VH-VL binders against o60147. Designs and how they scored, part 67

Target 1, 175 residues: o60147
Amino acid sequence: MLEKNKYLYIFRHIQTNQVLLSQGNVLKKTALFQLPYPLQKPVAPNGMRPAKLRKDHWVPLLKVEFPNESMFQSVFMQLLNYRKYRSVQPLTSDLLKLPIPVRRRKIMRQEVPNTIADLADILNKEKFPENSVRLQLSDKSDSEYADWPPSVQIDSEEIKLSRGFREKTTVDEAR

## First folded at step 3 (VH-VL)

Design m9 (framework fv_gimsilumab)
Fold by ESMFold2-Fast, scan of step 3:
Structure m9 (fold): chain C 175 residues (1-175), chain A 122 residues (1-122), chain B 107 residues (1-107)
Amino acid sequence: as target 1 above (175 residues)
Amino acid sequence: EVQLVESGGGLVQPGGSLRLSCAASGFTFSSYWMHWLRQVPGKGPVWVSRINSDGSSTTYADSVRGRFTISRDNANNTLFLQMNSLRADDTALYFCAKDTWYEGSGSYFDYWGQGTPVTVSS
Amino acid sequence: EIVLTQSPVTLSVSPGERVTLSCRASQSVSSNLAWYQQKLGQGPRLLIYGASTRATDIPARFSGSGSETEFTLTISSLQSEDFAVYYCQQYNNWPLTFGQGTKLEIK
C-alpha cells in the first residue's frame, strides 16, 4: 500500500516571533486560538473567537516530515500541549515588573526557541527509527536551539520564505 | 450548559450501514475538535475517530479506517459518523465527545453524550 | 499503542473511606493523563486532566498525582455518589487509549 508522509508546518510572525502550528501548508484563522495572548478579547465564556488572520504577517519557520500519520499526530498533539502548559505557568517577578506591552514582547520573542526546543524534546523521548523524521528550516541556525536525536535528518537546503511553504517558481531565465 | 445528544443507533445486519448524529449545544461547536468513541459493556471506552474544528482533517482508529466517515455541520451544530460495512465487533454504545482545547489540542474529553447503542448481528 | 493497566479491577469500600486507584502506562505519557468517572447508564465525566488538575465543578475530595508511567487517583472521603467505574486515559500518543477501569462498589 502507498503510504503518504504527514507534514507539520510551523509559522513565525515576522514582527512578534510568535509561532503557529498547522497541519496544512496554509494557515487557517482557527490557528490563532493557539496564541496565549489573543489578538482580540474573549467573547464567549467557554472560549475565545479567533482574530483576523493576516497571512502576509506569517512566514515559514520549519517543516517536519513524518513517515506516518500516527507519528505526526502524536508529535503535533504533544507540541500543542507543551505550548498550552507553558502559557499557564506563573510569570517570574522580573517579568511582572515590566509594563504589559514590554512583558508580552519578551514572552513572544521566546516562542521560536521554545517551540524548537519542545519539538526536539518530544523527538528525543519518542523511539522513532533512525533518519525517519525530516526537518527543513527557513534558517538552519534555528536548529541550534536544541540537540536532535538520531531519528532526525536536517535538510541542507533552507526553505525560501513564502506563504504556504511554497518556494517561488522562478520566471527568470537566460535569454 | 454543554449538552451532546447522540441518535441513529439500532440493530443492523453484518455488512449494513448506519449514520449516527450528535446534536451539540451550550458551546461554540465550530471552534472545537469532536470525537467518536465506543464502549462494550463492562469494558473501557475505545477511541474511534476525530474531526478538527472546520472539518478539513479527520483521523480514524485502524479498526474502522475505510469503513467509517466522520463529518460535521457547523451551521447546525451537528457531528456525524457514517458507518459502512458493519461487523459484529462494531457492536457497542457509541459516544460523541468534545475535545477540551479551543481548536482542539488536548484530546481529552470534558463532555460526553449519553451514547447511542449499535448492535450488529444476524 | 500505549496500554494503560488499572488496579485494582474492583474495590469494595464503605462511605467515608480513603481510596486510591492506580493507572500504569506501558511507556511514558508525561503528564498527559486524564481520569473519568462513569456511572451506570451515563457517559463518562471528566474528573482530572494533566495528571493532577481538577476539572470544573469537581469536588476537592478528588485528587490526581503521578507522571511518566505511574499515576494515582485519590478520593479522600468516599461519598455514596462516588460508587462508579473509574477510567484513566492517555493523550500523549495516537491512538488515544483508556485503561480497563476500576469499579468501586459498596461493601
Scores: ipSAE 0.353, ipTM 0.751, lowest interface PAE 3.2, mean pLDDT 84
Fold by OpenDDE, second read of step 4:
Structure m9 (fold): chain C 175 residues (1-175), chain A 122 residues (1-122), chain B 107 residues (1-107)
Amino acid sequence: as target 1 above (175 residues)
Amino acid sequence: EVQLVESGGGLVQPGGSLRLSCAASGFTFSSYWMHWLRQVPGKGPVWVSRINSDGSSTTYADSVRGRFTISRDNANNTLFLQMNSLRADDTALYFCAKDTWYEGSGSYFDYWGQGTPVTVSS
Amino acid sequence: EIVLTQSPVTLSVSPGERVTLSCRASQSVSSNLAWYQQKLGQGPRLLIYGASTRATDIPARFSGSGSETEFTLTISSLQSEDFAVYYCQQYNNWPLTFGQGTKLEIK
């Protein structure tokens, strides 16, 4: 078998808009570790991390294809670092004026645009070869949230990935 | 605009040699694996050879191994195919094709040349 | 090597018709299948990769489906410029292999 392309899948929660990174087209339970611990063990959206993975609550945001493992790993780790960095940054005065639950929801809702922006920034800095990275979005309009470098080619097709699951095949559609 | 232009084809006797060239433009040539394929009229393309981005790795179809040599000149955006010990069954239209991925993942081809004809006949 | 068998060998169709081309692999190629269009006197043009993803600037009337051993290329409404030979290609195993092609000709 030939070497397969490497894929980064990004999912968003349908209620909280929290973002999960995945190396596969099916979310794993371990992906939840990307989310911060809840203060009082509440269930999402009140909590930051749900107790259980409900795959049907996660929809695809984007899919990135890389030509090799090195490029994939580099981008993946940097995305996690960007997220961590934001989590420890001081809150703006506007956010501090909001009640804690409202503040948390607002922050979570920004994860999608932030993640897209982060990805674009990372790819811009990496200076990968032209057209070496393929980006597929669930919503083509989301590509407008960032300037993409020449290394990125955006697919004309939207993601056919189902909620928290792999792409539907012809067989799946016939079911 | 991506362009691939093959040259060097012609008529040669069995046992003879030819050197094909492919001039590439419109993309970062040195970033992509390149391929040679050939096609007999009325048949599907047949993969012949591949070369990685810097030329350090080459692969050949069994039918041409030991006789053909693929190489590249990244400074001049040119791909080559040295064909030795040519046989009648090497007669075909030869295409250069661009790999879609950096470093050769996903071996399908997003751009092809128009081809250069090679005829091996006594 | 993996053998790709395309059907039909030739298809006579009229503009506006829906066209379905088949490609069968002798063994599983997962979704590592591409479709090409080749017009007379030209090199092949990439239409579909990954079995179902349209290449850049390919009209929406072209679609690919299938996995493992059975694949289909569909042209929803045939245009005059679509008369050509269509090839499938697997890139799951070495050596890379192509189908024998399906020729679309005008009825």
Scores: ipSAE 0.006, ipTM 0.592, lowest interface PAE 9.6, mean pLDDT 87

Design n1 (framework fv_lerdelimumab)
Fold by ESMFold2-Fast, scan of step 3:
Structure n1 (fold): chain C 175 residues (1-175), chain A 120 residues (1-120), chain B 109 residues (1-109)
Amino acid sequence: as target 1 above (175 residues)
Amino acid sequence: EVQLVESGGGVVQPGRSLRLSCAASGFTFSSYGMHWVRQAPGKGLEWVAVISYDGSNKYYADSVKGRFTISRDNSKNTLYLQMDSLRAEDTAVYYCAREPYDSSGYYDYWGQGTLVTVSS
Amino acid sequence: SSELTQDPAVSVALGQTVRITCQGDSLESYYASWYQQKPGQAPVLVIYGENNRPSGIPDRFSGSSSGNTASLTITGAQAEDEADYYCNSRDSSGNHLVVFGGGTKLTVL
């Protein structure tokens, strides 16, 4: 049976609140291309050091289960396109008044509510069967950033995973 | 109409440098991640490098790390590949390619390619 | 070397069905995409995300996937389908971001 990509895993950076989308329960290096602001400083004189994936800095935000892979791919692609679109829009006058470091911090803090709102917008525009899309959040209050369509069922139980969506190993438990 | 046009290829001696360009038109260049993919004569496709839409993230194949530098100028709709310390094994047709969205892992448009020959 | 394995060559008679396969560990997690390359030309995307066709690609091209294997099927092969076919996928190993298969040369008899 083929059911490779019916889960969308969304991660949050513990310090910056930046968001990464993943087709797997463990972040891949490719996910870093989603970030408009690198987590590492540029290499002088002209260039950027490649971003490094520090898996211990990313925690689960939410997990979305779709009824099939086709619906997952459509929503995932649209969500990535929403993020690209946001990154190239002109900054508001309020943000332009702020010093660059403060401005970037404020923009990064908005990625959680923006991602949740974008997901809800996409799901509201699609025709999915009632209760066919399941959401499980690490913090249920984050669901309040959007109004969800009838196709969405929010899990009553929060995500208890502390590192990505992987379960603790015996080594992790010894810590 | 989406177009990608590579240029800058040629014959160079081992150890020398060469800079490739890829001129993009027909789409909002600054919204897309771009890749370089090469193909040695009579061989298969090999991924070389990628740059994010804003130039902030860059990744390289192990075979070219420390020798090649990918960059872009969004104001000129142009992608670049600076190739230093060239080796005979770098001889290939170099294609620029567009990813349709971040981390998609495939390319919806390719340029025609530009031939780089590294010979003594 | 790539971590995706393709047979180097396959033949099909005009009008018959051929299947080209691609195998690798990354295919357990990610779908393969397929490119057609004719001599002296750039690769052309023919299938992405398992079985999606870009605009302009004939209906005779289809894709499928099971476990660590992906397949490109051409139903009713035409002379113009003679080409090299490459699969690619996202990298699972972390040493490179994108991997390609070694390519399969299709001959239409």
Scores: ipSAE 0.000, ipTM 0.486, lowest interface PAE 14.5, mean pLDDT 79
Fold by OpenDDE, second read of step 4:
Structure n1 (fold): chain C 175 residues (1-175), chain A 120 residues (1-120), chain B 109 residues (1-109)
Amino acid sequence: as target 1 above (175 residues)
Amino acid sequence: EVQLVESGGGVVQPGRSLRLSCAASGFTFSSYGMHWVRQAPGKGLEWVAVISYDGSNKYYADSVKGRFTISRDNSKNTLYLQMDSLRAEDTAVYYCAREPYDSSGYYDYWGQGTLVTVSS
Amino acid sequence: SSELTQDPAVSVALGQTVRITCQGDSLESYYASWYQQKPGQAPVLVIYGENNRPSGIPDRFSGSSSGNTASLTITGAQAEDEADYYCNSRDSSGNHLVVFGGGTKLTVL
């Protein structure tokens, strides 16, 4: 039985560089629960979960195409696990030397490269067939954050996904 | 189109009160924090006050704390600034500005401003 | 309260690149935003976050940050870019407070 291709979308917040995973090209409000911080008012940037999802504040980081649901789900869940694991790890000595707000900011800023690295690590471990996974990046330079296995085909074309949703040409209030 | 229109400015004597209004349109007013920012003639921008989207939280600059009151009526899409015990140093163009919901402390839209002159 | 400092004035030749810098402790924790203000007009947001441009802002405007500094760069300055430029950020003393820089007057020669 032939399965449809599945897509993983990864978004980053334009201010905090926090990262959200999405099974679709439109962010759902439930995606906010991926953030390891409690709901606070007001919203970001101090490492908090916003009360509401502002889709226009999330820009696409990358798009991953999988040939089937099984591969997609495996990678998706592992990404979440990696994030969770990282969030509970002891802070490094360098981070402990920083004031709490600065520390939080630095940690958040690392979410993008960490997520990319995680993805590559997961894919390396999975040993999928050669060129079975297609990767599109918003910024091609982001591919440098990790070594990609032969299973990954990096698309020369950047993703055309809009902020927080499907069409890049979509107008939002901030743009 | 997002619009912010300030009103209520004028000339007042020291010690008097003045109430400014900011009429908002073109967006869901109740979803955004709003700020007042002022600019004395020939001077820079100075943050004055902020009110949360639902009006539950208010914060003020030290220079106006205890004298100014920020408020909003979301049913009327209007932001207010009650200015009491006005001083000469309060002379400025007062802008209302919208803070995007990500709360990063930036303003994506500004009103045209209203001039407040405090002079004896 | 936090302070943001800017050079009061800078000049750039037409078509050249200029960088306006904002410095302050709050910038260690928060991104700066930049506003352009021309005489008799309200400020206009030109850069927010690390390097985000609102609609209508030319791509010659860019933002960057390093340590306790933030910078607005105009690559290929145009005559119409002559204006006052202000940075702002969250105030380090409170999550809801905002602080502005003193402003930089940019002259295009």
Scores: ipSAE 0.006, ipTM 0.566, lowest interface PAE 10.6, mean pLDDT 86

Design n10 (framework fv_lerdelimumab)
Fold by ESMFold2-Fast, scan of step 3:
Structure n10 (fold): chain C 175 residues (1-175), chain A 120 residues (1-120), chain B 109 residues (1-109)
Amino acid sequence: as target 1 above (175 residues)
Amino acid sequence: EVQLVESGGGVVQPGRSLRLSCAASGFTFSSYGMHWVRQAPGKGLEWVAVISYDGSNKYYADSVKGRFTISRDNSKNTLYLQMDSLRAEDTAVYYCAREPYDSYGYYDYWGQGTLVTVSS
Amino acid sequence: SSELTQDPAVSVALGQTVRITCQGDSLRSYYASWYQQKPGQAPVLVIYGENNRPSGIPDRFSGSSSGNTASLTITGAQAEDEADYYCNSRDSSGNHLVVFGGGTKLTVL
């Protein structure tokens, strides 16, 4: 039996490259609170949160298997902390000269390489046993965004969306 | 039941130092980011500092940068604010506030505050 | 810009609807949260993440946002709602991680 709290799934938005973290292969609408930018326009003038979550717009970027739940929780919380501080860091003067919508698109497109780099940075500062963390990517070339520590074993097989995996992924819609 | 209790406030002369504490109970303190927010008498809320759940990241308002130091002791469930080179404009009620780790930067619980008065 | 602007005072008749607004560039990127503060008391979170209410907050409180503006709406204001209201958000433009609005004093007539 797989224990859900030993696996970290990272999903990316197919159009914006925005990233969502999940505890296992279940992506819930509450994960949208991780995002600083709305995914969809509100259907009503007063807005709605969380925004509607569409299964066809999110695909797995990678999954990480940790040796135990304590290591999973440590890395998961550190990734959330990295993402929070990245989103509120002072922007360069060049970015500040851009119109807000253009600036948003540039920042969003960097979430995939930034998240991969942040994951590797966290794993490098945590001294886990050799080959104890297993990383599987949907596109193996994405591993090139970072230098990985000896604790990480990159799976030669890319993530496949099997029927069983897809049927166990929960995606909620806002009313 | 979440509780945050500030202490260490008092009357202090300009240029002196003071250390505030915030004792946390009723939740896993080590899982939450913590903030200090102050409010001068009769004025609005002003953000002062933040510390991440593990203490690895710290940020300060420009008005206190270089003079104040935020820290935490997760084994004692306690948040600290070391205030050096105090000025009259630092006079305020100081609140500690909890930020959920998966949030948009809001505070779900606040302490009752501790008053710091900087006067000659 | 790094600041959030609120009208310093607003009045509403008992049982009527009032809207308190918060404006700033950061609200284009981040949702506002709202706090109620009564004299001599600590602030209390009433709305977060645009329109979510913590447990215990009455359903007459709601939030909305559009562009660079966020609003707190109280439908059917009660005498107990008389308080100062503050918005806050993450700062997207500078050296501050969090910014607060100047506060709005609500008087219930």
Scores: ipSAE 0.005, ipTM 0.519, lowest interface PAE 12.0, mean pLDDT 79

Design n11 (framework fv_lerdelimumab)
Fold by ESMFold2-Fast, scan of step 3:
Structure n11 (fold): chain C 175 residues (1-175), chain A 120 residues (1-120), chain B 109 residues (1-109)
Amino acid sequence: as target 1 above (175 residues)
Amino acid sequence: EVQLVESGGGVVQPGRSLRLSCAASGFTFSSYGMHWVRQAPGKGLEWVAVISYDGSNKYYADSVKGRFTISRDNSKNTLYLQMDSLRAEDTAVYYCAREPYDSLGYYDYWGQGTLVTVSS
Amino acid sequence: SSELTQDPAVSVALGQTVRITCQGDSLRSYYASWYQQKPGQAPVLVIYGENNRPSGIPDRFSGSSSGNTASLTITGAQAEDEADYYCNSRDSSGNHLVVFGGGTKLTVL
């Protein structure tokens, strides 16, 4: 049986530094549920308009290739749990002293280093075979946010996006 | 102790206005986001509006956009909901609720609620 | 209507275990929080961030989640647990920042 979905893609927002996790190189509108803060202002008083995914505002941060789907699922679920955990923690008194827009900007800017640190922490806790996990980073300096286990091999190759990066079917509809 | 006390509810005719207040005590009001949540008689909870701790960010449920305005006065430890163009569907107990985290997600303390009845 | 779906009613015998479920796509990305509401009273937070209890909430209350489903479990239900239970979650899709489930009425027999 062929392995299904052993690739994790992480995308970064070019303005806010917020990150999105994807089970593959296609971003779907439902990925926006990962964000604690909406990227756009509320629309007109009448009518419902779901948030729009602007794919030109998201660039690849990193790509991880796992040896099999089981390892991918384990790491992906743990990353989602780390993200949920961060979102429900009490804010420090220093952050609470900041105005809301400044506080949100500071929190959003930390998502890239936090996500990379979380990924490395998960991989250090799991006992994967040496050089079994392949990590590609758009900016190699981002690897310095963490110490990586022997299971990780860092590639110098550019991250390639498929034609499927552009989603043609939306799951959210406005009435 | 944390306390939230709503007031301003009453019976009002459709198309008219009411202003609700929520008096906060027992915590640093200016450090917390605040929400309004309503509950129609015999029905479930429905989120209405949120205001950030400094008043700079406000969001509304689609059902009340353009008709309701949330505001706060941190010097008086008071949260407000200005309700204009009221409809029968706005009949509900209105709760103010405190958001402990800047995530707009859940409430650690609720007021007792104030009943708004919109009837002709 | 809310994005989160709950069964409207459930019953449990005194001292037995009951599970109340909440389902919605936002739960794939966010943990659910749970509120208990007794007649004529304001809601009370019983679980947040999947399985954290506020001070004063009995240890018989626990939370769990898997995929798009969150559950509130009461192990050894007591008469005082008879109430309506609501789940809620964050929603960052456009204009809705918070969504509630429709509520589940728990009857303790």
Scores: ipSAE 0.000, ipTM 0.485, lowest interface PAE 13.0, mean pLDDT 78

Design n12 (framework fv_lerdelimumab)
Fold by OpenDDE, second read of step 4:
Structure n12 (fold): chain C 175 residues (1-175), chain A 120 residues (1-120), chain B 109 residues (1-109)
Amino acid sequence: as target 1 above (175 residues)
Amino acid sequence: EVQLVESGGGVVQPGRSLRLSCAASGFTFSSYGMHWVRQAPGKGLEWVAVISYDGSNKYYADSVKGRFTISRDNSKNTLYLQMDSLRAEDTAVYYCAREPYDSSGWYDYWGQGTLVTVSS
Amino acid sequence: SSELTQDPAVSVALGQTVRITCQGDSLRSYYASWYQQKPGQAPVLVIYGENNRPSGIPDRFSGSSSGNTASLTITGAQAEDEADYYCNSRDSSGNHLVVFGGGTKLTVL
């Protein structure tokens, strides 16, 4: 059976650079469950999950188009698992030398490049057909965070969505 | 409504073979990975095998590897488990379960199960 | 293969809160899912992907994780919640493998 194309949207928080995965171009409240509970003691910075979803605080990082739902599902779940794995890894000695606030900021800054790298790693392992996956980035320079397999075709155009998954406007671009 | 109905269970002697079926309805069967999970009487759940949506990939628990074969016929919306060289420890209710996301490792729908009893 | 460990039995008073915990190395890498099973019935998914509830599951059920553990919490236990609860996750020892916990029998007092 021919399946419709499936899209994966990845968003980043404008302040914390935290990352959320979305099966659609609109973030759902349940997406926040991807972040650790504020009162938990993960290796990652504490208080990472906001109480409410503020759509205007999230901007698109990248969009991935898959030719079928099975490919999408596989990649989606693997991304979640990769993120979970990182969140429970012991801190490096270098990080432990830093004050807690500085450490937290540094870890948060790495979520975007780590997510991109994870995506590339997953796709490399899956060995999908050549040019079967289409990748569109909000910033083309972000593609440099990883080596992409032949299955990935990177679009020349950047994502046109802005905060809250709206189309970019002149006002939005100025912010 | 999603439905999974297992069949083919029964009483067999050790060393014999049995084939289970799982009839799926209410969803696009060919789009989902399917699993077999079993439960011995009074015991916990044990994962048995998985087959990808298109049948191209199959994996088994060590306890059944080399003896059981998972397969599917997407044209008939049916999942199968061929069980060869059956042992007493294979006695269990066998469930088929749908994996809503590929390689997620969790199941949103289960059949009611079919009982397989291996006894001399 | 990876193993998931659960307490064999726990009890909770009616209307109180209970936490069922699952522990294993695979949980460092993968989310756990939880299933409720009543006598003579098939398992029913109650939590998946950290803290996602399927439709039809009461909001008193919630999920959490920390390190190599995952937990199912029932806030305000009801009599109908008495059942066996199983956790599962992907097995870290191989591709596409799945592992179940031993199960926890919950008694509502």
Scores: ipSAE 0.025, ipTM 0.666, lowest interface PAE 3.5, mean pLDDT 87
Fold by ESMFold2-Fast, scan of step 3:
Structure n12 (fold): chain C 175 residues (1-175), chain A 120 residues (1-120), chain B 109 residues (1-109)
Amino acid sequence: as target 1 above (175 residues)
Amino acid sequence: EVQLVESGGGVVQPGRSLRLSCAASGFTFSSYGMHWVRQAPGKGLEWVAVISYDGSNKYYADSVKGRFTISRDNSKNTLYLQMDSLRAEDTAVYYCAREPYDSSGWYDYWGQGTLVTVSS
Amino acid sequence: SSELTQDPAVSVALGQTVRITCQGDSLRSYYASWYQQKPGQAPVLVIYGENNRPSGIPDRFSGSSSGNTASLTITGAQAEDEADYYCNSRDSSGNHLVVFGGGTKLTVL
């Protein structure tokens, strides 16, 4: 039998808190197209999309294991739809009064709480079987951004991977 | 009232240059990203270029990259498009357009356009 | 992908409902916005962010989307709705930041 993808990997930017979704345990350069307008310089609070993918600037946020590919695809597509919905909502008057760099930083910083809340909302609506979805976070306190349904089992072990979800190699540790 | 008024269009020979201007009024120009969009006679809309609110970021369609330069002068509320090495295929009405917020990808206001004809 | 496809023409009888469609891969990641363009005039935004109307746009205009497809619906078409309609979206695929559909000419009979 062929085993298909049932894992969702979510990364966050170490300074901006921008979020990238991935079907694999390492980010591809094309993942940057999930972000707004490209930057000409390194990622900073004064911009939204970096010119190049710096894998050392992105760390694991969370990993979700689904029982099958169908459930993975459903949740993944719904997360993309939630992100689309958020991207087109009119900005509040309070945000529009801020200088543009400050406004962009506040919007970017909310991506982690928003993504976690959206994931939980999708899982609450889907009513999957009890303990069928395994959630592992890099910072367990991030689970407090939402109430999780009975279908979700939160792993007691936090993610301690280097450069994405890749395990540290003996070569990396020797240096 | 918000207004965008393009100027600088005309008839030019292939290989020559032309500079378009877009005069903005009725809003804080320095707070908005600005785009150029063109439309060849009887054809559809084609995105040309974008410039960020402060002029630090600029992007171009592949068809014009290396030949066109977008710029702005926030003290004069004016957007520019410098068009070098013009080709017959650049013949179009050129519109300036305002995006309402960063990376919105849609335009709340358009100018009336200025016609550029590249012909021998 | 950077292509948005629209049918080149559609017609509707006065007072009837018409739907104009737009298809492309970018619509999986971003909602479409819609512009009305009358001969000799600049485009006018009629719908943004799937189904939001700017001030002054009649409620007969509405938008919807599903997957790689977006639609503009005009319920109870009026003579003044005769125009070209363009969809546009963010381009997530590379060199272009914005992509437009080829346009649909609406004739009100």
Scores: ipSAE 0.020, ipTM 0.641, lowest interface PAE 7.0, mean pLDDT 83

